VH-VL binders against Large ribosomal subunit protein uL10m (mRpL10). Designs and how they scored, part 153

Target 1, 224 residues: Large ribosomal subunit protein uL10m (mRpL10), of Drosophila melanogaster (Fruit fly) (q9vpl3)
Amino acid sequence: RGKINIQRPKAPHYERARVVAVTQPKYPELPKAKSCFKTRAERTQQQQENPYNEIIAREVRNWLDHSRLVAFFHLSSITADDIFRVRVQLHKQNLHLKSYGSKIIEQAVKNTRYEAIVPLFHSNHCIVFSPDPEKTAALLRIVRRVPQMVLLGGIVEETMLSRNQLVAYAQMPGLHAVQAQLVQTLSQAPGHLIQQLQAHQNSFVQVLDVHAKNQMNEETPKST

## First folded at step 10 (VH-VL)

Design gb25 (from gb1 with heavy chain D57E; framework fv_anetumab)
Fold by ESMFold2-Fast, scan of step 10:
Structure gb25 (fold): chain C 224 residues (1-224), chain A 119 residues (1-119), chain B 111 residues (1-111)
Amino acid sequence: as target 1 above (224 residues)
Amino acid sequence: QVELVQSGAEVKKPGESLKISCKGSGYSFTDYWIGWVRQAPGKGLEWMGQIYPGDSETRYSPSFQGQVTISADKSISTAYLQWSSLKASDTAMYYCATSFYYWGEFDYWGQGTLVTVSS
Amino acid sequence: DIALTQPASVSGSPGQSITISCTGTSSDVGGYNYVSWYQQHPGKAPKLMIYDVSNRPSGVSNRFSGSKSGNTASLTISGLQAEDEADYYCSSYDSYSTPYVFGGGTKLTVL
């Protein structure tokens, strides 16, 4: 008898619990019209209280280690109703939206292959995790409708990708796309990865400026 | 080609039950929302509710909550709209339509099912 | 009931441009860029013509364009043709509880 044994490491128990918690019905917080996420100052103050930082940092590392797709976003002001809507739609596609303070992320990735991502988190941010890299196209389709979320880059199969590389990956058919992106990224020196991530932050600022100018000159410019 | 095929026209009396269907093809049935939109004779479009077939999560318009039941059978790529007891005011054209998003637009529409409720 | 306000009718001659308005509030049309337009011929299902305010699906003529200013979205049809004669409905996102609210519809007559 032939038997195809497709076995993957199980996600951490707390990952499943957290996914269930995110998808639980919630009453929208209408008074908080601009954002459910804390400001940088509030996150910094909370992190200095330290009792849970190590636990949360370990959670972040387990998300990184057990997700085959990780996408990093700049996050502008967004209402509680809007972020809830986005979280539910992402969860339908096995995509999990999380936000962590920059100090916690730095603690989680220090002395790991992911240390280069730290500069992405010096401003308001969020991260989307998934065990399924084929969901990259679905992710980009969903966030196209969320102008408050701007893609900065990501990690696919433990390989760091720029924004443009991740967009290209989403447009490629299945298995061959994964192989192509791995080869391309492995050819890059470590210093080039940091420059590439910083360049995408600069590109975002430029795109935002152009988009803002276009919004002032046009009745309703399309958000990409 | 994405296509939604709805069941045929129905003529019913008040108090009768009814279940109409919408069969999807040409796309991943479990990755798209299926909504039901009502159009009373000579009137405009009204969103009734929608279902995500992948997990059978349903959402209803406040106007239709408790008046209808939306369900889906992913094994045959078919969504349903059901009434336990029809009223004359339920006379309308009923469309199913699908969207990748919970919000925004319906990309593809069924041809419609005319339901006539008369005594 | 009608959530978004559209004119009941609009008319034009072949080759002209016409515009159909769709007025909501700051919580729907004004609050989001999720405005869609549907074309419906008598006895037929609606067809998506515009989504996300100004985007056209594949197969929709570039004679159809959408825009938005404040709480009012607009559908513009240039080079009007006889086959454009139909009912046009706008739709917008409002809230998680009402992800779709429709306008009352506009009958376009091509003279």
Scores: ipSAE 0.593, ipTM 0.793, lowest interface PAE 1.6, mean pLDDT 80

Design gb26 (from gb1 with heavy chain D57N; framework fv_anetumab)
Fold by ESMFold2-Fast, scan of step 10:
Structure gb26 (fold): chain C 224 residues (1-224), chain A 119 residues (1-119), chain B 111 residues (1-111)
Amino acid sequence: as target 1 above (224 residues)
Amino acid sequence: QVELVQSGAEVKKPGESLKISCKGSGYSFTDYWIGWVRQAPGKGLEWMGQIYPGDSNTRYSPSFQGQVTISADKSISTAYLQWSSLKASDTAMYYCATSFYYWGEFDYWGQGTLVTVSS
Amino acid sequence: DIALTQPASVSGSPGQSITISCTGTSSDVGGYNYVSWYQQHPGKAPKLMIYDVSNRPSGVSNRFSGSKSGNTASLTISGLQAEDEADYYCSSYDSYSTPYVFGGGTKLTVL
């Protein structure tokens, strides 16, 4: 937090008037204050970056490079015992819960296609990684029971998806090729607003759902 | 549809070994926990432990740790509850039940296996 | 033996509403929203009626509802029917070592 310098009260005999100031020519002007000119940004840049942060940033890049599913969460206050329970359940589904500082994430994604995720990490956060994108439905089912974890968005098959897009992806049939095609199709609509992308995704999901039902078995539709 | 089928009733003498089974069908056996719940005659339900068949990770109630062994064979979608040496106090109905989560609720239950231990 | 407290019995007439309580502590019923209720008919396996305090599985009548206030969870059955006559058990999460703690059970008699 910054502060404004508080003006200190003058001595009890302090009296200032334009006329009086003009009639005191024998008093020297106050010497100019020392000038120290370094911007806040320049001071921040001069601070030596922690070498440990670069090592962890490299670890984050490795997770991003080797995971076909990455989900970003806001994390509210949660006990160590509760997060441990969640980690164990996620691990059973090959889902790996990790927490990293915002500066580490910024370093990890700088100059990559994922640089846009940085704003998601201005508050408490955690990330779930998996090599298996078919586990998106399992992830959302587990997180539904952890109110402290709020889904923000994610990356599936190299494509950044919003919360609603991830939810829609999770509702797709368990056909890997069909799910991958949906994700690739969404990535071919750059420049669209989030709402428009979600509308396109919902329409495409409906078409794929109908097609999958027609191709597999129309006679035995699922009741859920 | 989801179904858990348990082995038939058993009548044993104290000191004998026993292994009862619970076969799951209609769901992904390796993605759900299978728990064992005991009910003594005229008494309530008591959780004994559970297993995750995907990696055979087992958790036991403190009251049953060392008293029983829980195992699973994912190739035949079957979970087991085993005693090395039965006691008369083991007389009870034993239920298997499934849960997607390690905690909270059991979605589906087997029909139960009655175990009677008497001299 | 960590058991949640339920009344041993409750009774009601057809068409009436009844409530069954389940009282624990701040570390189980009061600490989490992982309360479930099971119905057990004589000689049958338990059936899940309510999970996560107030949610019903598919196939469970909307006459069954759940709630929680502090350390006490409640199962309410409206429009009592003869087939509701059964034992009812509550369950709660307690800790990683005891993910399921059951109540003593309540016998519901439909007069």
Scores: ipSAE 0.424, ipTM 0.744, lowest interface PAE 2.7, mean pLDDT 81

Design gb27 (from gb1 with heavy chain D57H; framework fv_anetumab)
Fold by ESMFold2-Fast, scan of step 10:
Structure gb27 (fold): chain C 224 residues (1-224), chain A 119 residues (1-119), chain B 111 residues (1-111)
Amino acid sequence: as target 1 above (224 residues)
Amino acid sequence: QVELVQSGAEVKKPGESLKISCKGSGYSFTDYWIGWVRQAPGKGLEWMGQIYPGDSHTRYSPSFQGQVTISADKSISTAYLQWSSLKASDTAMYYCATSFYYWGEFDYWGQGTLVTVSS
Amino acid sequence: DIALTQPASVSGSPGQSITISCTGTSSDVGGYNYVSWYQQHPGKAPKLMIYDVSNRPSGVSNRFSGSKSGNTASLTISGLQAEDEADYYCSSYDSYSTPYVFGGGTKLTVL
């Protein structure tokens, strides 16, 4: 589903959602004891913020769906000039550095096989996306020289991998068959499954469904 | 085996144009930055600029911006350093060097091209 | 642009240890751990000896070591040998516009 080797689609209609949120009317409140006037204002405010979050969450979901390599990092304090240097180097290898708020990540992965990643984003974080899983070695080579970025784990060919498993994957030759075999072998490691289940107890079914029959139908809903 | 092979020594007059080359082999030419470093006679090293051959993205030192052109032809794994009009002060040894990173260090160096500009 | 400060020359006898300093500012040597050292014999291209302050490329003798304190990086050569006689250059990252700033160079004489 949509893991086409063409560049990922640009952000959908953010300008329109932004205009809608800004232009939504606010109603003046009047005192009414236990009235719903305050509840009404709260609902209006909630609607003004939610459209932005949903659109950005959709962008995150799109990146996840169109990337065969996703790597998660803790990000320490870094200047705009330094992150720009890192972003340029990553971009040369078709690696795309993105940062999203924890709430946005949670909204994007809720009810998907990726829910287990939510705990990784409770501190400063960033994500690197690529349509090319063979770039994992290049990614690790670049990040080795960026002390502000600490690898937490990732997703390769829709399979969740720990830091050590991702390092092992990166050391394999660029042959698709060999790399696929390694992903299968690493994903069955008991330590990987136990750590992921401990991090997010109710998400294991989603995580394990990566290679399930009709997986593409779940990612791309059938037209009805 | 990574190797950078540079063109031979040049003797030129002020005002003449010149293009020197650096051919890379033994590595992925389009995945590495290739830079030019100048060394005037009896002086130290100066970074002039660098190019990423995969997309021809160039960055120049402020001291050399507008004085030289750096280019690359990925079909023949060759990078170039070019002057439209040479000056006597351009007399120097010119090295090409490559790095996987935009920053930090140059892992491999060419043997150097001596350029002499005199009247 | 502005070169990092190195002593013009340093000398030692075989078997001794010598240290070459490389002083910059808080925006280059002091601000990053991207300090490299190059060895250059007369008439030859520079050779990378140290990168990221203290790391050695494969094939470089463990007699060469690097360190940094504040705005000053140092290259130390232990068990000095005749073939170590060369010019030594430090380099540091400064900014995206100047990813390489070289020191003025130090001539090491053995004997």
Scores: ipSAE 0.680, ipTM 0.869, lowest interface PAE 1.3, mean pLDDT 82

Design gb28 (from gb1 with heavy chain T58I; framework fv_anetumab)
Fold by ESMFold2-Fast, scan of step 10:
Structure gb28 (fold): chain C 224 residues (1-224), chain A 119 residues (1-119), chain B 111 residues (1-111)
Amino acid sequence: as target 1 above (224 residues)
Amino acid sequence: QVELVQSGAEVKKPGESLKISCKGSGYSFTDYWIGWVRQAPGKGLEWMGQIYPGDSDIRYSPSFQGQVTISADKSISTAYLQWSSLKASDTAMYYCATSFYYWGEFDYWGQGTLVTVSS
Amino acid sequence: DIALTQPASVSGSPGQSITISCTGTSSDVGGYNYVSWYQQHPGKAPKLMIYDVSNRPSGVSNRFSGSKSGNTASLTISGLQAEDEADYYCSSYDSYSTPYVFGGGTKLTVL
């Protein structure tokens, strides 16, 4: 539904649009210690005043406009090498992993039907885009091997789906009629859907905390 | 049911060319990596390289880069391993195997193609 | 050129447990949880026994288990049976030279 003559977006094209990728800074920016003296409110105000946020927000809107599959993930600590390997594997399946700040996402989706997703991005997150909704099964297969990425929910054919609904969608055959019927059947009122997505995220964070504590007790039960 | 069917045994002389095949069925050929694994008589497994047929991305082991060519034909779901000039040291069993993940295990294997190079 | 280090041979008696080690570096076994184990009987293609350090494919006996500590992965076979006599190969993701590297292999003899 964007410009009819615009090329379908892809990872290399969007990465080249980023001004930050031009060259490494010649001189250091303000010391990190000085940034720590700013209040959270002052940091938020500076983010709101940054004109480059609008450029990146437009990139996000373009990805949303040209993707029939959008999946939202919680992202725990992961090395650059690990995320690069995951990104390459996803790209093989026409799945494009992107990371954007929560304020940029808020700016991108403000006054759109997707504004309700903003609360999902209050913690560390990433998003996977694809023009092909049939790749949902491949996406879920890949992320099963990436415990740092936890599915929160997504958008398929412009319809918001919870984690369980997206998993159900992935299990259906690739017939358009069957998939369209499933999306229609799984769709929910916006308020209830977002509540379900937030509840899942909170439940998983609790499960991860319990799991991490149990692993620490089993792997390093040190008592001296 | 996933199946990898390899071409039959070959007996060649040094200097001859050879192309062996591995035909996949029962899965999406373009969504899986196909690797080639060599095993010399009485020796261990050596990973030679792998191809992703969907975009023809090919990765070679440093030991085999320039020694062999890996290719695939999506229209007939077949991967190939080719030599321009065989050596006696190329005598080995050659397996093809498939993996969904670039970093991952080979969960389905072909039956193997025995290549014998002798004068 | 450099394969993962495995003992050339191990032996055990029926009903006992044995462990086969697979030692690499921080760029392969130590850095990633992408270790696999294969079983190969003479004249046959390898069979995947373990993936992602400790996971078993469907159809593989729970007598086979995998683990990892630092740069060393281990395959443990409990309740040894005569049919376990085979060559065992580890493999791992390798971030430097290739996406994949095999160990040198271990011949298991069941006495």
Scores: ipSAE 0.559, ipTM 0.777, lowest interface PAE 1.5, mean pLDDT 80

Design gb29 (from gb1 with heavy chain D55N; framework fv_anetumab)
Fold by ESMFold2-Fast, scan of step 10:
Structure gb29 (fold): chain C 224 residues (1-224), chain A 119 residues (1-119), chain B 111 residues (1-111)
Amino acid sequence: as target 1 above (224 residues)
Amino acid sequence: QVELVQSGAEVKKPGESLKISCKGSGYSFTDYWIGWVRQAPGKGLEWMGQIYPGNSDTRYSPSFQGQVTISADKSISTAYLQWSSLKASDTAMYYCATSFYYWGEFDYWGQGTLVTVSS
Amino acid sequence: DIALTQPASVSGSPGQSITISCTGTSSDVGGYNYVSWYQQHPGKAPKLMIYDVSNRPSGVSNRFSGSKSGNTASLTISGLQAEDEADYYCSSYDSYSTPYVFGGGTKLTVL
């Protein structure tokens, strides 16, 4: 129950109010004002954080909606100077390298057709956007020289493609009709894309686990 | 680290068959095209053809279509160039080289295999 | 013959600059930015010096530069050194007959 109203006698109440004003407790155990303050501070902080995240999430959705090429990368440790040089090379090709927090990505793609990409962002990541899908070849050419960026997969013409499918797509220069046919051919089993991307993540985890254990330091036979 | 190792020099008679090899290491064999480039004695480079081992897609120069066969065995990371019947005009140095794109540059080259065909 | 056109030979003195041309058509050099240059010393395999018209692989001296105007690509070598003496080949994507075509090659002599 949230609220109840009690009526009180007028004359005794006026005299009582005068006495209470003089004898009111000065130090309550848990001040209601402090409880309200904490609730207000929490609401204010939450509102400030939510508007910021929503603004950035809208930016991410805008990039996804207006890009015909989106590529997802795992990002290893890289210096500010190195990533700046990569951004410059990419920008010359109308390729836009963006980094967003995983929570912002999740907020941006939740309840959209892109929700399936969320598992890709549970580790260090970056995304490259372009309105021009023919730039896939230029993208992969630049990135093959940047070992800190590992291609996970992407979206071309609104079709999700694995790493190998993106590489195959990049083999076709300049002809829209040929590239469209290739995308259709490569996407014949679209249900397997998420499994392929998750398998890559699982393989990475397995490699790290094996390396950490350092027990199976076996063993490539030297045949000759 | 990335290395292409080609088979040794060959001396053959006209009409004999020959298969030379190019073994790749230090990179993802199925993610790169392997091309074959011919260089006749004292002459320039001629692109013969190339193969993408990941799907065995093979492209030939019109001059070499039907004259040679290019193949690859991804289980041992090895590409092959084969003749069913050699001619004296096949005497040349043969290079294998890798390209990430089928229209792109050849960034790593084998040491070459010298093939001499004489009666 | 399907080869791109290069001069048979060029020469220069140490410290000077030289330029080697590579001329094709609108279906190869003129149509695309997929021009590469290779250096070959006698008895050795070719080495990639320039790709995509003007880009250098790691380990290639900044004395080597590439450019393109219309149907002609150019390799420029500045500050010539004795070790630059080699054969130089251009190559390009070709949309007409083959995906890859080489130039005839240029012998560079450093006198």
Scores: ipSAE 0.006, ipTM 0.488, lowest interface PAE 9.8, mean pLDDT 77

Design gb3 (from ea2 with heavy chain I50F; framework fv_anetumab)
Fold by ESMFold2-Fast, scan of step 10:
Structure gb3 (fold): chain C 224 residues (1-224), chain A 119 residues (1-119), chain B 111 residues (1-111)
Amino acid sequence: as target 1 above (224 residues)
Amino acid sequence: QVELVQSGAEVKKPGESLKISCKGSGYSFTDYWIGWVRQAPGKGLEWMGFIYPGDSDTRYSPSFQGQVTISADKSISTAYLQWSSLKASDTAMYYCATSFYYWGEFDYWGQGTLVTVSS
Amino acid sequence: DIALTQPASVSGSPGQSITISCTGTSSDVGGYNYVSWYQQHPGKAPKLMIYDVSNRPSGVSNRFSGSKSGNTASLTISGLQAEDEADYYCSSYDSYSTPYVFGGGTKLTVL
């Protein structure tokens, strides 16, 4: 009415709370025994070592266990409003954008088949999860319009894929059997994914370095 | 071959109700936002609002909030714009248009529905 | 909402270049790179000409280009042709109240 409490609600906070609620995990937290075969003793020791990080690491493992599509991104500086908008669009496609610290990622994937992804998370990053692997095309279409998010690679049907392999997967006709065969074929060479993902990180850094050096010049050449 | 086909022209009297339609084809109806844009005779474009058919999330321009209702029927890939009580000032061309992005451009447009409200 | 500010009319001769401005605030044009431009011929639906400030959809002539500086976006049409005579509308994402806001429109006359 005439007077309002400026602390509640604020348009940005109200909209953000709505999106956060809409983008909250849909997966129930399953016992680790089903997703990661660890003993009670191992879990107790890990929790004592860093209780806070282990709790969040369990959330990450739960997302990994229940998502048939996981995509990894380098995240450049992005405003709160921009990321909020991206989250809304992703959520419409059943795509869930999450951000976790590198220590938490390392703890989540330690002693799992996905341990190789850890080097990707030494800089700003985010991860997109989905139970629906056919949403890969929609994901790439959305992030193509978000220059702050640079695709590094992903996991589809529990198979680790490089950026190029994930792009190829997105262009498939959407037949489940064909997709499963392609994913397996693309992922056969062990070790190549780590090299490609590290190369992508280095290439992106190099591109940023060139761009930064060009910006330091008083005159900037036109793109055309 | 994305196509939006709108319902035919309408002539109504003030106080009457009206519901016009926009049928989408050639794309995944539930994956695109569908918006409505008004253009009064000889005037510019006014954004009215849009809906995401997949979950019926609907957003209105402040100028049209409470004045119209936007809805969609996923089973027949059709979006609607409706009035409970028309006014002479509602006389305009109404366009539907689609956007894949919440923040993005309208890349496909319907042919328009002319609504004339007069006594 | 209030419309983005465009000049009511602009004119040019065949073969020349013209620029149409679109001015908003930091909550729309100035805050984001989500500016679109539409061309409308009399009696027809609008056609998307530019999106994300400077990108062209397939089938749009490279004579059309877009740019942005601060709170003002610009549409430039080079090598003017008679068929370019139309109304042009800018549009932007709006973070304050609605996802979209249109400009008031500019009538381009080719003399």
Scores: ipSAE 0.633, ipTM 0.820, lowest interface PAE 1.3, mean pLDDT 80

Design gb30 (from gb1 with heavy chain T98R; framework fv_anetumab)
Fold by ESMFold2-Fast, scan of step 10:
Order: sequence, then C-alpha cells, then structure tokens
Structure gb30 (fold): chain C 224 residues (1-224), chain A 119 residues (1-119), chain B 111 residues (1-111)
Amino acid sequence: as target 1 above (224 residues)
Amino acid sequence: QVELVQSGAEVKKPGESLKISCKGSGYSFTDYWIGWVRQAPGKGLEWMGQIYPGDSDTRYSPSFQGQVTISADKSISTAYLQWSSLKASDTAMYYCARSFYYWGEFDYWGQGTLVTVSS
Amino acid sequence: DIALTQPASVSGSPGQSITISCTGTSSDVGGYNYVSWYQQHPGKAPKLMIYDVSNRPSGVSNRFSGSKSGNTASLTISGLQAEDEADYYCSSYDSYSTPYVFGGGTKLTVL
C-alpha cells in the first residue's frame, strides 16, 4: 500500500514490506573498475556454474569487499519469526545478516583475498556484514540475546580476528587510535587464525548443547 | 547519568488534543527504543507502543492502534505521545521507558506524566 | 484483559523468603527466556529488578532472584526487608506484534 506514482512503486503490505526489506539482498555501490580487488573478484566467475549460483556468489563477494566488519556465526535451528525479529534489530544498527550455502561461499571467494575463510563455512552458519566497524559492540550486544547464534570470529578492517579478539575490539569503541593499533597487533597469518576459528566452531557445538541442557534443567526440568 | 524526563501533569476536557514529551539524556538516543506504558488509576501496567528514534519506526499495541500517535525528534532527543481527541477513559499515569532491544525489558523509566480528563 | 497471571497479594515477615508467580502460555513465558520483573513503590515509576528470567541489572540486590518452570516464571525475594513492600509486575515477550505483555501485578506486604 502507499501512493501510486512513477517514481515510487506501490509498497507491499506493511508485514510483507518488512519481510522483503529485511531478507532482500542489498549490494553496496561497486567501486569503479580501478580496484585490484574488484578485478580479482571478476576473475572468480565460472561459465560451468549455474548462472543463479554465480549471481549469488557475486553478491557475497560484493558484501565482503565493501564491509569493514564481517562476523561469522554458527546458526542453530531458529523459527522464521525469530530470525525476522533478529534481522530487524540488526538492521537498525546497519548490520546485515546473511546466510549462504558453503558451495556458494567457496565459489565467491575462490582466487580472492577472502579464500582463507572457506573452512569456517563447513557447518550451519550465518554472516553479519557492516560498513561500520564501530558497530561491533552493538552486534555483540544484540547477538548475546539470540542463543541460536554463536560467534566464531570475524574480519575487521581486513584483519582476521578470533572471537576473543572481536570482544576485546568491541570494548574500545571510543579509542580509534588504540583500536587501529589493536587490529594490527592482533593480526595473524590467515591460516593460523582460520584454524583457531575452526576449532572454536567445533567447541561451540558442544557449548550450545551444554547451554541448552542447563537452561532446560534450571527453568523447565520436565518440559523436554 | 542515563535519565528520561517527562513533561508535567495535564488536566484536560474530553475532545481536547494533547501531546506529552519524554526527553532522554546521558546516552545515544537514536540507538534505543522508547516505549510508552500506561497505568490507569489503581490498575496495572499496559504497553501502548514504542518508537526507534533513529529511523522513526513505530509499533503500537493492538489496543492503542488508532487511539494515539507516537513520534520522536532525534535532534532534541525527545519522544512524544499524542491524542487528537481525549476521552475520560484516557485518565492515567503515562510512563516512557527505554529498551536497547525491540523486546525484553525497559531498563530506565521516566518519572511519569499524570493525565486527567474530566468534565 | 491480561495474558499473564499473578496473585493479587503476597505477604511475609522480615528475614523470610517469599515467591511471586507469573503464569502465561507456551507462546510467551513458556516459549522464550525474555521474562522481566519490575518493582513499583507507591507514587513512583517502575524499576527493573530482573531481566531474561534470572539476570539482575547492576545495583539490584542479590536477594532478588528469578526462575522459570514450564509456563510459570517466579520472582523470589530472600531476607525480606520493609523496603521491599511494593507492587511487583512480570512481563514477557509473546510475538513480534506483542513484544511486551504484563502481568496484573502483585502487592507485597511486609508484616
């Protein structure tokens, strides 16, 4: 609903508009073709792949290229209503929650600076993107109220960070110089950091099971 | 340091319009929801609706949809609750309260604005 | 109409423990861990005492604790003091369209 005019297409019903707005992919403006990273991303295109898969892979590359904050999460089973609620809250803070298949992610990052992240996506996952690294504190505040999402690690200003390093970064939002130095200091070879994040991913599956059991035993001991 | 300050008590007649305010200070106003909670004399708490000042996204309780308008002016860190035509049944204490999340809890509350609609 | 049921009143003596219940359905209290409790002294604004079923905000006495079993959440006040005499309200998440549903309130009298 809304006014009908040439410049403003008819808006869907409010509930429908919310679902479309939150779940619809959004591409950051592409840099003009001077960027070395954009040239590399273009070279990952494959003719043998399904055209739809390549389009989505290109979307993933675009999010990675234009986000100064990328956070990786394990995602447990969650209802459509609950994930919608989380997406809306994250969107208020310019945080964009996306889910992509592991094959799409592998296709997207092949022969790019992001190729090292592929091992993080071998299980159920979701990714939060933002152009604003100062939103890391807001992200962690929101996600701690969503037991289905467990932080694995991320990328801040092109530097791979473990979960603990992201938490430390988030606690220093007003200290730009210290934050920049921290990101540089915490920098590790991608292989080493990826191995650490992969190990944390495996341990988080265990933590989720323990957390669920403790919650049921304390509050609803006979509910299950 | 975090504080919500509401406008003073109002005495109105049925059919009159009214706009009450809630000014936030000591925090980032555009990063928190501001909710309005009503308490009729001798009764309990009742959620009316809430607004996110950063984008003016506004949500209403089904009981108050069409009865009131919630708005905010982020330039002066102030949220508003307004009636176009008051009824005697609108007599109540009105609280504003903030929440970081759309759901869950209100961590800081205003002191309340008493609205009396009579005669 | 209220979706969450609380006893109208509860009483206790100084030093004792009391518990206030808050009963909903599987779609609100039973379905989520988003239960909060508020304390309201006469003529004052409510104060958050408990959030997410059992968490205390900074500055709230550890004499206040929260729990949940099935569709019923409980607020327990240990070492009861005269200053605890107030009305107590529970609240729960229900759905996106109804993110806050309050209980009817419980008047605590300290004898």
Scores: ipSAE 0.671, ipTM 0.836, lowest interface PAE 1.1, mean pLDDT 81

